# Designs tried in a protein design chat: VHH binders against Interferon-induced very large GTPase 1 (GVINP1). Part 29

Target 1, 242 residues: Interferon-induced very large GTPase 1 (GVINP1), of Homo sapiens (Human) (q7z2y8r1479to1720)
Amino acid sequence: DKRLFVLSILGLQSSGKSTVLNALFGLQFTVSAGKCTQGAYMQLLKVEETFTEELGFDFVLAVDTEGLRAPEHSNKSKDRDNELVTFVIGLANLTLINIFGENPSEMQDILQIVVQAFLRMKQVKIFPSCLFVHQNVGEATATDQTMDGRRRLEQKLDEMAAIAAEQEQCLDVTCFSDVIRFDVNTHVYYFAHLWDGNPPMAPPNPRYSHNVQQLKSRILMTATQESRGNIMKISDVKSRVQ
Below, E stands for the ipSAE of ESMFold2; O stands for the ipSAE of OpenDDE; V2 stands for 0.75 times the mean of E and O plus 0.25 times the DockQ between their complexes.

## First folded at step 22 (VHH; framework vhh_7d4b_2)

Design t3 (from m1 with H107M D109E; at its last look DockQ between E and O 0.47; V2 from the best seeds 0.00; counts 0 for: pae O 8.6 > 2, grease 24.7 > 24.2)
Fold by ESMFold2, look of step 22:
Structure t3 (fold): chain B 242 residues (1-242), chain A 121 residues (1-121)
Amino acid sequence: as target 1 above (242 residues)
Amino acid sequence: QVQLVESGGGVVQPGRSLRLSCAASGFTFSIYAMSWYRQAPGKQRELVARISWSGGSTNYADSVKGRFTISRDNSKNTMYLQMNSLKPEDTAVYYCAAGYVWYTGDMFEYWGQGTQVTVSS
């Protein structure tokens, strides 16, 4: 049977998620192949047959979401987003979590939803991987700012883990490292602004292109590692989504 | 900015050899699969050879199997095509192309401008 690597991307609505999708899938990326459920779209990409033995899988399933809405607009949006995030994280071998800007309220809400989903996966013994893509954090190049951003994210994730643990009645969890294997230094990718200057006449930012290459390198490494471990056959994915 | 620059083309006699190079810059070469394509005048562009990002997997068009060898040197960001036992039918502009792990067929992310190979007596 054919083997499948599932890659999902999550992010707040209007967070630049489509730009990341285009950077990762290039000209092969098109409108999602079909709506799966609750605003998730899937596109099946056949891997070039020459490469399948080396990679360890035959297809890539790209899972795209409509984007998470800011919770301040609707209480029903929170429940829908929780269901969508749980579905997407439970399906994927690797999930990219796209965070745009530094709005504390919006970042907290997204992180809380994501941490809750990973906690639920732990409870049913599903162990997906994640990478964080944090866009538009500034044009800083100093190590101290990057280290400060990573420390801040790790602290916020720990706070969200404690909150989620109380809500899910899993009180042996006190920090994010109790939920999922995570290293803030290797699982977080910071992206510069897409444009180098003021749109619309600004040229594309070369640092954004470099950040994309770094992410692509990590994704390839992760995908080849997953193929040595627990990679799903297409029939298993079909059962899981029903 | 991304560049793929082919070189090593020229005019050679049938039965001789020629080595093409494709120098890459502006992207992380070592995570991209690479291909050679060729286009003769008035014909469609066709695949010649493919090589994985590591160099561990290759594929060739039937018309060149046993005569052409694709290779790469990731330390020099360069791909090569060794063309032996050249025939007049190999006369074409040769292009290199680059695609990430799930790019397939003619859907490559980057293309070069081409180098002319002419095989004539």
Scores: ipSAE 0.616, ipTM 0.826, lowest interface PAE 1.2, mean pLDDT 78
Fold by OpenDDE, look of step 22:
Structure t3 (fold): chain B 242 residues (1-242), chain A 121 residues (1-121)
Amino acid sequence: as target 1 above (242 residues)
Amino acid sequence: QVQLVESGGGVVQPGRSLRLSCAASGFTFSIYAMSWYRQAPGKQRELVARISWSGGSTNYADSVKGRFTISRDNSKNTMYLQMNSLKPEDTAVYYCAAGYVWYTGDMFEYWGQGTQVTVSS
């Protein structure tokens, strides 16, 4: 019975989720314009045997998901999104929350759904990890802009946590860190543009590669830590999905 | 730009020791597994030693096991190969490699230019 680390990614439609996964693991998730992932796509990655002992797991299950708030799903999209997010977060040891750009409305929508899902997990004593990936951050957004961005994100998460807490009648939750282990300084990664300029002539942005490496490092650390505690076996996956 | 630069090679007599170094730049060193390969004249390139990203796991070719030691210093972005009890059969160009291998096996993305090691009486 092999051990499984589950990594999932969530984000709005066309937010670049699959691109992130592909960059992280050399995967072949569909990233083409106009074709979006439907439902959840899972890729099983075998860990090299030499490292299984060190990492504490034998496989990585990478879960790519359809974009949230897809226009195609009209008014019923909220319930579907909630179910999907709950399922994906519940399944995963680590969920990447992908945010593209700085649209406040879009950001609020995804954060609300995500925070509520984490709160539901807490209620059933499931404690997954999460990392935020904020893409399309301009190069000019030096350290100061990132700090401001972090502050804003944290504030928004806290607001959503309070709302969710009220809805779920959780009196002991006042901020997002009460819902899940979270530090805005260590759990949020800002990604530069993939390209330095406009494709197809633009070269890849070296900073993007660096960002990917940073995120990889964090994922590995998290995976190792998670494997020491609540490692899932393949045989348990079916029961957890149900 | 990603660079791996080997050093420490040379000519030594059998039974002597050499220490190779691989200096890495242009990427996050701590997330990559590192390895030494060697290629002797007329032979295929072969894995000599591998070390995990944390340094907690090492693997050696049977031919060098007990004689060679691979190590890394993440703070210096440098990997080492301590080669003891060198034999003429160890004569080869030694290559440093780095890769993200935990999910796909031996897949090294970056390679050095190599350093010559010659063991002769």
Scores: ipSAE 0.010, ipTM 0.309, lowest interface PAE 8.6, mean pLDDT 84
ESMFold2 (binder alone), look of step 22: mean pLDDT 84; pTM 0.844

Design t4 (from p3 with Y103H; at its last look DockQ between E and O 0.71; V2 from the best seeds 0.73)
Fold by OpenDDE, look of step 22:
Structure t4 (fold): chain B 242 residues (1-242), chain A 121 residues (1-121)
Amino acid sequence: as target 1 above (242 residues)
Amino acid sequence: QVQLVESGGGVVQPGRSLRLSCAASGFTFSIYAMNWYRQAPGKQRELVARISWSGGSTNYADSVKGRFTISRDNSKNTMYLQMNSLKPEDTAVYYCAAGYVWHTGDHFDYWGQGTQVTVSS
């Protein structure tokens, strides 16, 4: 019975989720302008046998998900999004939460859904990990701007946690870190633009590459840590999905 | 810019030793599995040795087991191949390759340009 590490990504429609996955792992998720991933697309990656003992798992399941709040899906889309997010988070050992841009409204929507899902997992004693990827961060985002961004994100997450706690009648939750293990300084990654200028003539942004390396490092760290505690066997995946 | 630079190759007599080095730059070395490949004239490229990101796990081709030792120093961003008891059959260009943890097969993120090792009497 093989062991499976599940990595998923969530984010709004057209937020660049598949691009992130491709950049991280050299995967071939379809990045098409205008075509939204429907449902969830999964790729199974075999871990080199030499490393399976050290990692604690045999396969990585990468899960690309449909964009949240897709305009194509009317008011019924909220419930669907909630179900999808809950399912994906429940399935994953690590979920990447992809945020594109600085639209406060959009950010709030995704954070609310995500926080609620994590709270639900906590209630059923599932403790997945998450990392935030904030894309489209301007080059000028000096260390100070990133710090302010982190602070704002943390505040928003705490706010959403409080709301979710009230809705779910969880009296012991006052902040997001009560819902899930989270440190805004180590669990949030800011990504520069992929290109230095406008494609197709723009060269790759070296900073983006650096950002990818940082995220890779954290993912590896998380994967090795998770394997010590809550790694699923392939045989258990079916039962968990049901 | 990402670079893998092999060094330490040369011409040696059978039974002698060489130590290859691969110096990495431009990426986070400590999170990549490192590999030595070699390609002899007229032959396919073959895996010689592999080492995990931490150095905790290693693997060797059967032809080099007991003679070659792969190691790494993450503080120096360098991987090594100690080659002992060299044989003429070990003559090849030796390549350094870096791959992320779940890259499989011959898919690697980065390759070096190679260093020539010649074992001849």
Scores: ipSAE 0.814, ipTM 0.914, lowest interface PAE 0.6, mean pLDDT 89
Fold by ESMFold2, look of step 22:
Structure t4 (fold): chain B 242 residues (1-242), chain A 121 residues (1-121)
Amino acid sequence: as target 1 above (242 residues)
Amino acid sequence: QVQLVESGGGVVQPGRSLRLSCAASGFTFSIYAMNWYRQAPGKQRELVARISWSGGSTNYADSVKGRFTISRDNSKNTMYLQMNSLKPEDTAVYYCAAGYVWHTGDHFDYWGQGTQVTVSS
């Protein structure tokens, strides 16, 4: 049975998820992706056999989502998003959390659902990895923007973890690092705007391309580390999605 | 801007050696697997050799095994192909190609423009 590394991306609708996935894999996700549940699509990516022993897996399963809704507050829509996020996080070895812009309401909605899902995984002893991709965050010096952005995200994640722990009556959880392995300095990636202006006149932003390369480097490192642990086989994923 | 630039091609007599270089810029070279392909006139491109991002794993086409050696220097963002005991059948345009460690289908992220190798007397 072949070894499988599962990578997923979550984010709000129109948050640039498909652009990030295309940039990461050098291939635009196509209509050939298989639907595994309503709102989630999967594509199998074969690793070149020459490299599989060095890498520790034979395939990557890329999981893309329809996109989470932020403007609806109905119980039905909230339950659907919770189910989708829990499924995707539970399936993946590594989940990318895609955040677009600085809208506090959108950040809170996404982080609340994601933190709850990771807490549920902890309770059933599933330990997925997580990276945050924060796109289109404005222009500032890298140092100032990095410090402020990381501080705000870490504070929000800790707040959501405390709320989720109270709701689930988990006495041993007080911050997000209690929920999953997390370091705000190494697990958060800030992306510049894709274009330096308005297309088609604007050139591609070289900083966005650099950000993609940095993320690719972290993903490779994370995937290699995860393959040394408990890597899944294709049959295990098949049963999980049934 | 991403570039892969091959160099080191030329005209050489059978039995001699050449060393090709592929200089990379505009992307993080050290996380990409690198490949040499070649295309003879009227033929399809064929794999010559590949090397992992670290240099720890390599593979060669049967036709060049034992004669060609692929290597890389990540500090110089450069891949090499040492071509020994050259034969007329090795005459082709040689291309470098880069791919991230996983990809869909037969797709590679970046290709060079090629360098001509001609083996004749």
Scores: ipSAE 0.656, ipTM 0.845, lowest interface PAE 1.0, mean pLDDT 79
ESMFold2 (binder alone), look of step 22: mean pLDDT 85; pTM 0.858

Design t5 (from p3 with G105N; at its last look DockQ between E and O 0.75; V2 from the best seeds 0.74)
Fold by ESMFold2, look of step 22:
Structure t5 (fold): chain B 242 residues (1-242), chain A 121 residues (1-121)
Amino acid sequence: as target 1 above (242 residues)
Amino acid sequence: QVQLVESGGGVVQPGRSLRLSCAASGFTFSIYAMNWYRQAPGKQRELVARISWSGGSTNYADSVKGRFTISRDNSKNTMYLQMNSLKPEDTAVYYCAAGYVWYTNDHFDYWGQGTQVTVSS
């Protein structure tokens, strides 16, 4: 049975998730593996056999989701998003949390859903890894990757963790790092605008390309670390999906 | 700007050696697997050798095993192909190609322009 590294990406609807997936895998990412649940789509990516012993797995399962809807529009939409996010985070070895732009309300919406899902994983003693990808930030923010921006994100995550912990009556959770392994300095990646100008005539922004390389480097490190543990087999994932 | 530039090709007699280089820029070389491909006139492009991002894993086409050695120096962003005991059948344009460690459907992210190797009588 082949070994599988599961990589998921989550984000609000129209948040540029497909752009990140295409940048990471060098091809336009499309829905090709079929639905496993309403709103989750999977694509199996083969690893070159020469490298599988060194890498520790044979395939990558890329899990893409329908864009998350704003939870404030409907309680039923929020319930469906929470179920989807909980399922996807529980399935994945590594989840990328895609945040687009600097709108505080949109940022809080996605962070609230994600923090609640990770708290639920902690309650069942599942500890997946996560990385945050903050796209389409101002050029100064992307270039500087300022400590102010990281501090603000950490504060928001801690606030969401405290609120979720009170709702779930989890006495051992006071900050986001109590929920999952998290370091705002190594788990958050800021991306500049994709294009240097107006598409389609604009060239790619070289800062964006550099940000992608940094993310790829961290993903490789995380994947090799995860493969030294109890890495999942294809049969295990098939059972969870069915 | 991503760039892969091959060099070191030339015309040599059978039994001699050449060393090809592939200089990389514009991406994080150390997280990419690297490959040498070659294409003779009228033939399909074929794999010559592969090397992992760290240099820890390699593979060679049967036709070059024992004669060719792939290597890399991540501090110089350069991959090499040492070609010994060259034969006329090794005559081809040699290309370097880079792929992230798990790349989609055997597509490589970046290709070089190629360097000509000619082994003749």
Scores: ipSAE 0.661, ipTM 0.848, lowest interface PAE 1.1, mean pLDDT 80
Fold by OpenDDE, look of step 22:
Structure t5 (fold): chain B 242 residues (1-242), chain A 121 residues (1-121)
Amino acid sequence: as target 1 above (242 residues)
Amino acid sequence: QVQLVESGGGVVQPGRSLRLSCAASGFTFSIYAMNWYRQAPGKQRELVARISWSGGSTNYADSVKGRFTISRDNSKNTMYLQMNSLKPEDTAVYYCAAGYVWYTNDHFDYWGQGTQVTVSS
C-alpha cells in the first residue's frame, strides 16, 4: 500500500495556477490564455525509490483545479466553487492558495470560500496545510509592500474566519490561525511577475525564479512534516473522496 | 544565474583515486537531490550515484558500488564524488545534475558541463 502526498492549487480563473505548478515541479499542465481548466487535473509523480523512506511517501499527486468564479458558471458559481474548494482542500495534504493581483473584492471572495472550507475540515478533524501565493506583486516596494500586504491579508483572513465561525456556530474560532496552522510570515509567498517587461521580447524575471525556489523549499518542508502525521495510503483515497 | 561546475577530473592510473566536486550556485541547493552521471565515448550517459537533499540517502550504480562515495555539503553548496580503485572502464565525462525531490525518470532542472576523468596505464 503506497503512500500519497497530495498537493493542490486553488485560485480564481486566469490567476496563473497552472503556471505556478509547472514552474514548481516541471509539470505539464496546459496553460492557455483563453481556456480555463475544467474540473480538476491530476498528475501522479513517483518519488524516487531512494528517497521514499526519507520523504515518507511514495507518490505525489499534483492537483490543478478549475479557476474559481469562472464566468461560465455565473449562475451556480458560488455553490459549485464551494463544493470544489471543499473537495480539493479535503483531499490535499497541502493546498496552494493562489492570489493574483490586489483586487480586494476578488481576494475577499476567494478567501471567504477557502476559510469556510478549512473550518469545515477542522470540524471533521482534518488538518491540511496551506500556503498562499500572491502573484504580480510590484518589484519596487517588495519589503514594505510585502509587510503591509501580509498584514492586510492576515486581517482579511481573520475577518473571514470570524464570519465563517458564526455561520458554522464555532464559538472557539476568532481568527484564521484558530482554523488552521498559519503564520502570515512563513505561509505567504509573494511572486514577482514572470517576465521582466512585456512579452514576447521580455526576458524571464530572475526574481520569479527565486520566488519559485523559496516556495519549493517550503513545500518540501511541509511535505516532510506531513509525512510524519497524516499521510494517506492510496487505499484510503477512495474512502476520503466519498 | 544557475550554475553547476564540476571539478577534480584528470588523468590517473588504474587503482588510484580522484575526488570530484560539483559547485552549485544560483538556486537553493539544499532542496535538490544531486546526481553524478557519466558518459564514456560511444556510450550512453549513465547514472553513477545519487544523493538526497539532506544527504541521508544515497544510491550507486552496481559498477561503482563499494568504490565510489557520493556526499554533499549544503553549507558550501557542493557535492562530491570520491572515486577509489579507479578502473579504465571508469573513463568518462562526469556530469553533475540537480533535480527536485520527487522528479522522476531522470528529470533534472540543472546540469553541469562535465569534467573528464581518464583512467589509463
Scores: ipSAE 0.820, ipTM 0.917, lowest interface PAE 0.6, mean pLDDT 89
ESMFold2 (binder alone), look of step 22: mean pLDDT 85; pTM 0.861

Design t6 (from p3 with S30N S57T; at its last look DockQ between E and O 0.76; V2 from the best seeds 0.71)
Fold by OpenDDE, look of step 22:
Structure t6 (fold): chain B 242 residues (1-242), chain A 121 residues (1-121)
Amino acid sequence: as target 1 above (242 residues)
Amino acid sequence: QVQLVESGGGVVQPGRSLRLSCAASGFTFNIYAMNWYRQAPGKQRELVARISWSGGTTNYADSVKGRFTISRDNSKNTMYLQMNSLKPEDTAVYYCAAGYVWYTGDHFDYWGQGTQVTVSS
């Protein structure tokens, strides 16, 4: 019975989710400007056999998901999105929450859904990990801007946690860190633009590469930590999905 | 810019030793499994040795077991290959390759340019 580490990514439609996954792991998820991923696309990655003992699992399941708030599903979009997010978060050991840009409204929508899903997981004693990826952060991500961004994100997450807590009648939840293990300083990664300028003539942004390396490092750390306690066997995945 | 630079190659007599080094830059070294490959003239490239990101796990081709030792120093972003009891059949270009932990086969993110090792009497 093989061990499976499940990595998923969530985010709004056209937020660059597949691009992130591809950049992180050399995956080949379809990146299309005009076509959105439908449902969930999964890729199974076999871990080098010699490292399975050290790593603690045999396979990585990478899950690319349909973009949230897709215009195509406008009428039933909320319920569908909630179901999808709950499912993906429930399945995953680690979920990347991809945020593109600084639109407060869009950010609020995704955070609300995500926080609600994590709270539901907590109620059923599932404790997945999450990392936030904030893309398209301007060049001036001076330390100060990132700090302010983190503060704002944390505040928003706390607000959403409070709302979710009220809805779910969870009186012991007052902040997002009560819902899930979270540190805004270590669980949020800001990504520069992929390109230094406007494609197609723009060269790759070296900073983006650096950001990818940082996230890779954190993912590995998380994976090794999860393998010590909450790693799923392939045989259990079927039961969990049902 | 990502770079893997091999060094330490040369010409030696059979039975002698060489120590290869691979200096890494431009990426987070300590999260990558490192590998030595070699390619002899007219032959396919073959895996010689690999080492996990932490250095806790190593693996060797059967042809070099007991003679070669792979190691790494993450503080120096460097991987090593100690080659003892060299044989003429060890003559090849030796390449350094870096891959993320769950890459399999010959798929690696980064490759060096190689260093020539010649074992001849």
Scores: ipSAE 0.789, ipTM 0.899, lowest interface PAE 0.6, mean pLDDT 89
Fold by ESMFold2, look of step 22:
Structure t6 (fold): chain B 242 residues (1-242), chain A 121 residues (1-121)
Amino acid sequence: as target 1 above (242 residues)
Amino acid sequence: QVQLVESGGGVVQPGRSLRLSCAASGFTFNIYAMNWYRQAPGKQRELVARISWSGGTTNYADSVKGRFTISRDNSKNTMYLQMNSLKPEDTAVYYCAAGYVWYTGDHFDYWGQGTQVTVSS
């Protein structure tokens, strides 16, 4: 019986999510300008048979949730986003949370939904892993800015966790690290922009390629750890989706 | 820039040994599985050996089992192939290839340029 590792990516529509997936794994998901499908798109990745025992699984299911806050659903978008995010977080072994740019107000609603979903998973004893991917970070003095960005993100996540914990009366939760295993210094990855200048005449940015290698390394480490605890078989995933 | 560079090829007599090296740069070597392939004149390219990212798992083509040993040193970003008891049918260009642990299709991320091994008296 074949084992499946489930990897999800969450983020706003048009936030460069599919670019990250393509850079990591060569994945192509259906995207369109304008109206987008609200569901989850899934793609199956094969593990080389020789290595499946060392790795602990046979296939990876990549799940893309393109369409968060699509314009045609703005009045009801939080309810639909909440349901979709809760579903894909509950399905996934590892969730990548894609953040584009520096606008904190756009992030807050998505982070609130994500933190609430992880708290619900903790309450039912499901412990998925998460990594944050923060794209389009400037290159000059980026180290100082990313240290401040890490602090701001950690503070926001802790705030959202405390609010969710009070609403759910979870006295054992005071910060985001109480909700899931999280360290802002090791679970947040910063990406430079893809091109060094304006395409098509600009070369690919070498720093973006380095960021991809760093994230690939962390995803492999996380997947290996998860395979010893909470991996499910393909038949179980198909049943859950049906 | 990603590079895989094979070395250590040459001309040797049957029954002798050679050691091939594949030096890697421009990517994170220790998360990639590494492979040796070979292509004899007029033949299709064939797998010789595989080694996992950690070095913990290896696999060999039946034609080389017991004679060839694949290894890697992640501190030097280098993979090796020790080839013992060489036969004329081992004559080929040997290529190294790197692949991440999962993919769609049977493609490798990176290939080397190859090194010639010739076994003749």
Scores: ipSAE 0.604, ipTM 0.821, lowest interface PAE 1.2, mean pLDDT 77
ESMFold2 (binder alone), look of step 22: mean pLDDT 83; pTM 0.844

## First folded at step 23 (VHH; framework vhh_7d4b_2)

Design u21 (from m1 with H107R D109E; at its last look DockQ between E and O 0.83; V2 from the best seeds 0.70)
Fold by OpenDDE, look of step 23:
Structure u21 (fold): chain B 242 residues (1-242), chain A 121 residues (1-121)
Amino acid sequence: as target 1 above (242 residues)
Amino acid sequence: QVQLVESGGGVVQPGRSLRLSCAASGFTFSIYAMSWYRQAPGKQRELVARISWSGGSTNYADSVKGRFTISRDNSKNTMYLQMNSLKPEDTAVYYCAAGYVWYTGDRFEYWGQGTQVTVSS
């Protein structure tokens, strides 16, 4: 019965989720212009046997999910998204929440679904971790924009937490940090553009590589911390999905 | 830019010792597993030694066990290979490799240019 660390990614359709996973693990999730991932793709990564004791698990399961639809889609689509997000968050030890751009409406929709899903997990005593990846962040004074961005994100998450708490009748939840362990300063990563300029002639952006390294570091930290208490065996995963 | 630069190679007599170094730059060294590979003339590249990101775990090829020691200093972004009791069959180009911690083997992310080690009478 092997131990499994599950990493998943969620985000809107065509937000660059697969690209992030590929960059993180050297994987070959399908990245195609104009085509969206349908369903969920999973890749099992075997950990080097000599490192399994140190890591606390034997495999990493990377889960690339179908992109979430914009709110303009039918009510049925929203329900499906909710189910998918809840499932994925419930399955994963760590979920990457991928945000592309600064569209407030789209951001609000995804955050609401995500926060609600985490709240539901808390209610059933499941405590997954999450990291936010905010892509397509412009070159402007990285520190100020990032600080303002973080502040805005935190505020939005807290608002969503309050709404979710009301909906779920959770009186003890007033902010997002009440739902899940979260620090906006350490759990949000801003990614530069993948390309330095306009594709296809643009070279790769070195900053993107740096951003990937930062995210890798945090993922490793999270994985090693969780392995000490919440690592699931493959058999446990099966039970959890049922 | 990512760089792995090997040093410490040379020509030595059998039974002597060498210490190889691999200086890393351009990536977060402390989250990567590091490895030494070697390739002798006419032979395939083979794993010599591997060390975890923290240095807490090591693995060696059977042919070098007891003779070679892999270590790392994350504060210096450097990995080492202490090679004792060198044999002619240890003659090869030695390569430094860096791979993200999850998996090792065929999917190393970064490679050095290699350093020549020659063991001859």
Scores: ipSAE 0.705, ipTM 0.858, lowest interface PAE 0.7, mean pLDDT 88
Fold by ESMFold2, look of step 23:
Structure u21 (fold): chain B 242 residues (1-242), chain A 121 residues (1-121)
Amino acid sequence: as target 1 above (242 residues)
Amino acid sequence: QVQLVESGGGVVQPGRSLRLSCAASGFTFSIYAMSWYRQAPGKQRELVARISWSGGSTNYADSVKGRFTISRDNSKNTMYLQMNSLKPEDTAVYYCAAGYVWYTGDRFEYWGQGTQVTVSS
């Protein structure tokens, strides 16, 4: 029975989530990995056997979700998005929350759904991990000048956690770090544009490659920590989805 | 820019020792598994040894077990191959390679240019 580390990525429709997974795992991640649910695609990655005992798992299940819609479109679309987010957050050991660009309104829409889902997981004693990824931001935003962005994100997450706690009547929760283990300085990653300018004239952006290394480091650390705790077997995952 | 630079190759007589180094830059060395490969003229590239990102797990080709030792120093971003009791069959270009923990077959993210090792009487 093989052990499985589940990594998923969530974001608004057409936000480039599969591109992040391809950047993390090379060109071998494809959109043809197979549809698991109404809105998710999955690909199984085998870990080199020499390293599985040290790492604590044998496979990585990479989950790419169908893009989420903004809540303004319809309540029926919002209910489907809530179901999908609840499913993938409940399944994953680590979830990447992908935010495209610097639009605060689009950010709030996805954060509202995600924070509510994590609070519901806390209520049923499931404690998945998350990292936030802001893609396609300007070079200045991706550097020291992101301190205001981190502060705003932390404030927004705390605000939404407090709102969700009131809605769920959970008096123990006043900020987002009460919902899950979270540190805005180590759990938020800002990615510059993939290219420095417009293709085909533009070279690859060196800051994007550096940001990928930082994210890879955090993912390995998280995966190693999770595997020493409650790592799932493939048979357990099959039971959970059936 | 990512670089893997091998050094320490040379010409030695059978029974002697060499120590190869692979200096890495441009990526986060401590989260990558590292490997040594070798390729003799007219042959396919073959695995020599593997080492995990921490150095805690290693694996060797049967042909070098007991003679070669792979190691790494993450503070210096360097991997090593200590090659003892060298044989003429060890003559090859030796390459270092780096891959993130989701190894998929024989594909590695980064490769060096190689260093020649020649073992002859």
Scores: ipSAE 0.609, ipTM 0.829, lowest interface PAE 1.2, mean pLDDT 77
ESMFold2 (binder alone), look of step 23: mean pLDDT 84; pTM 0.856

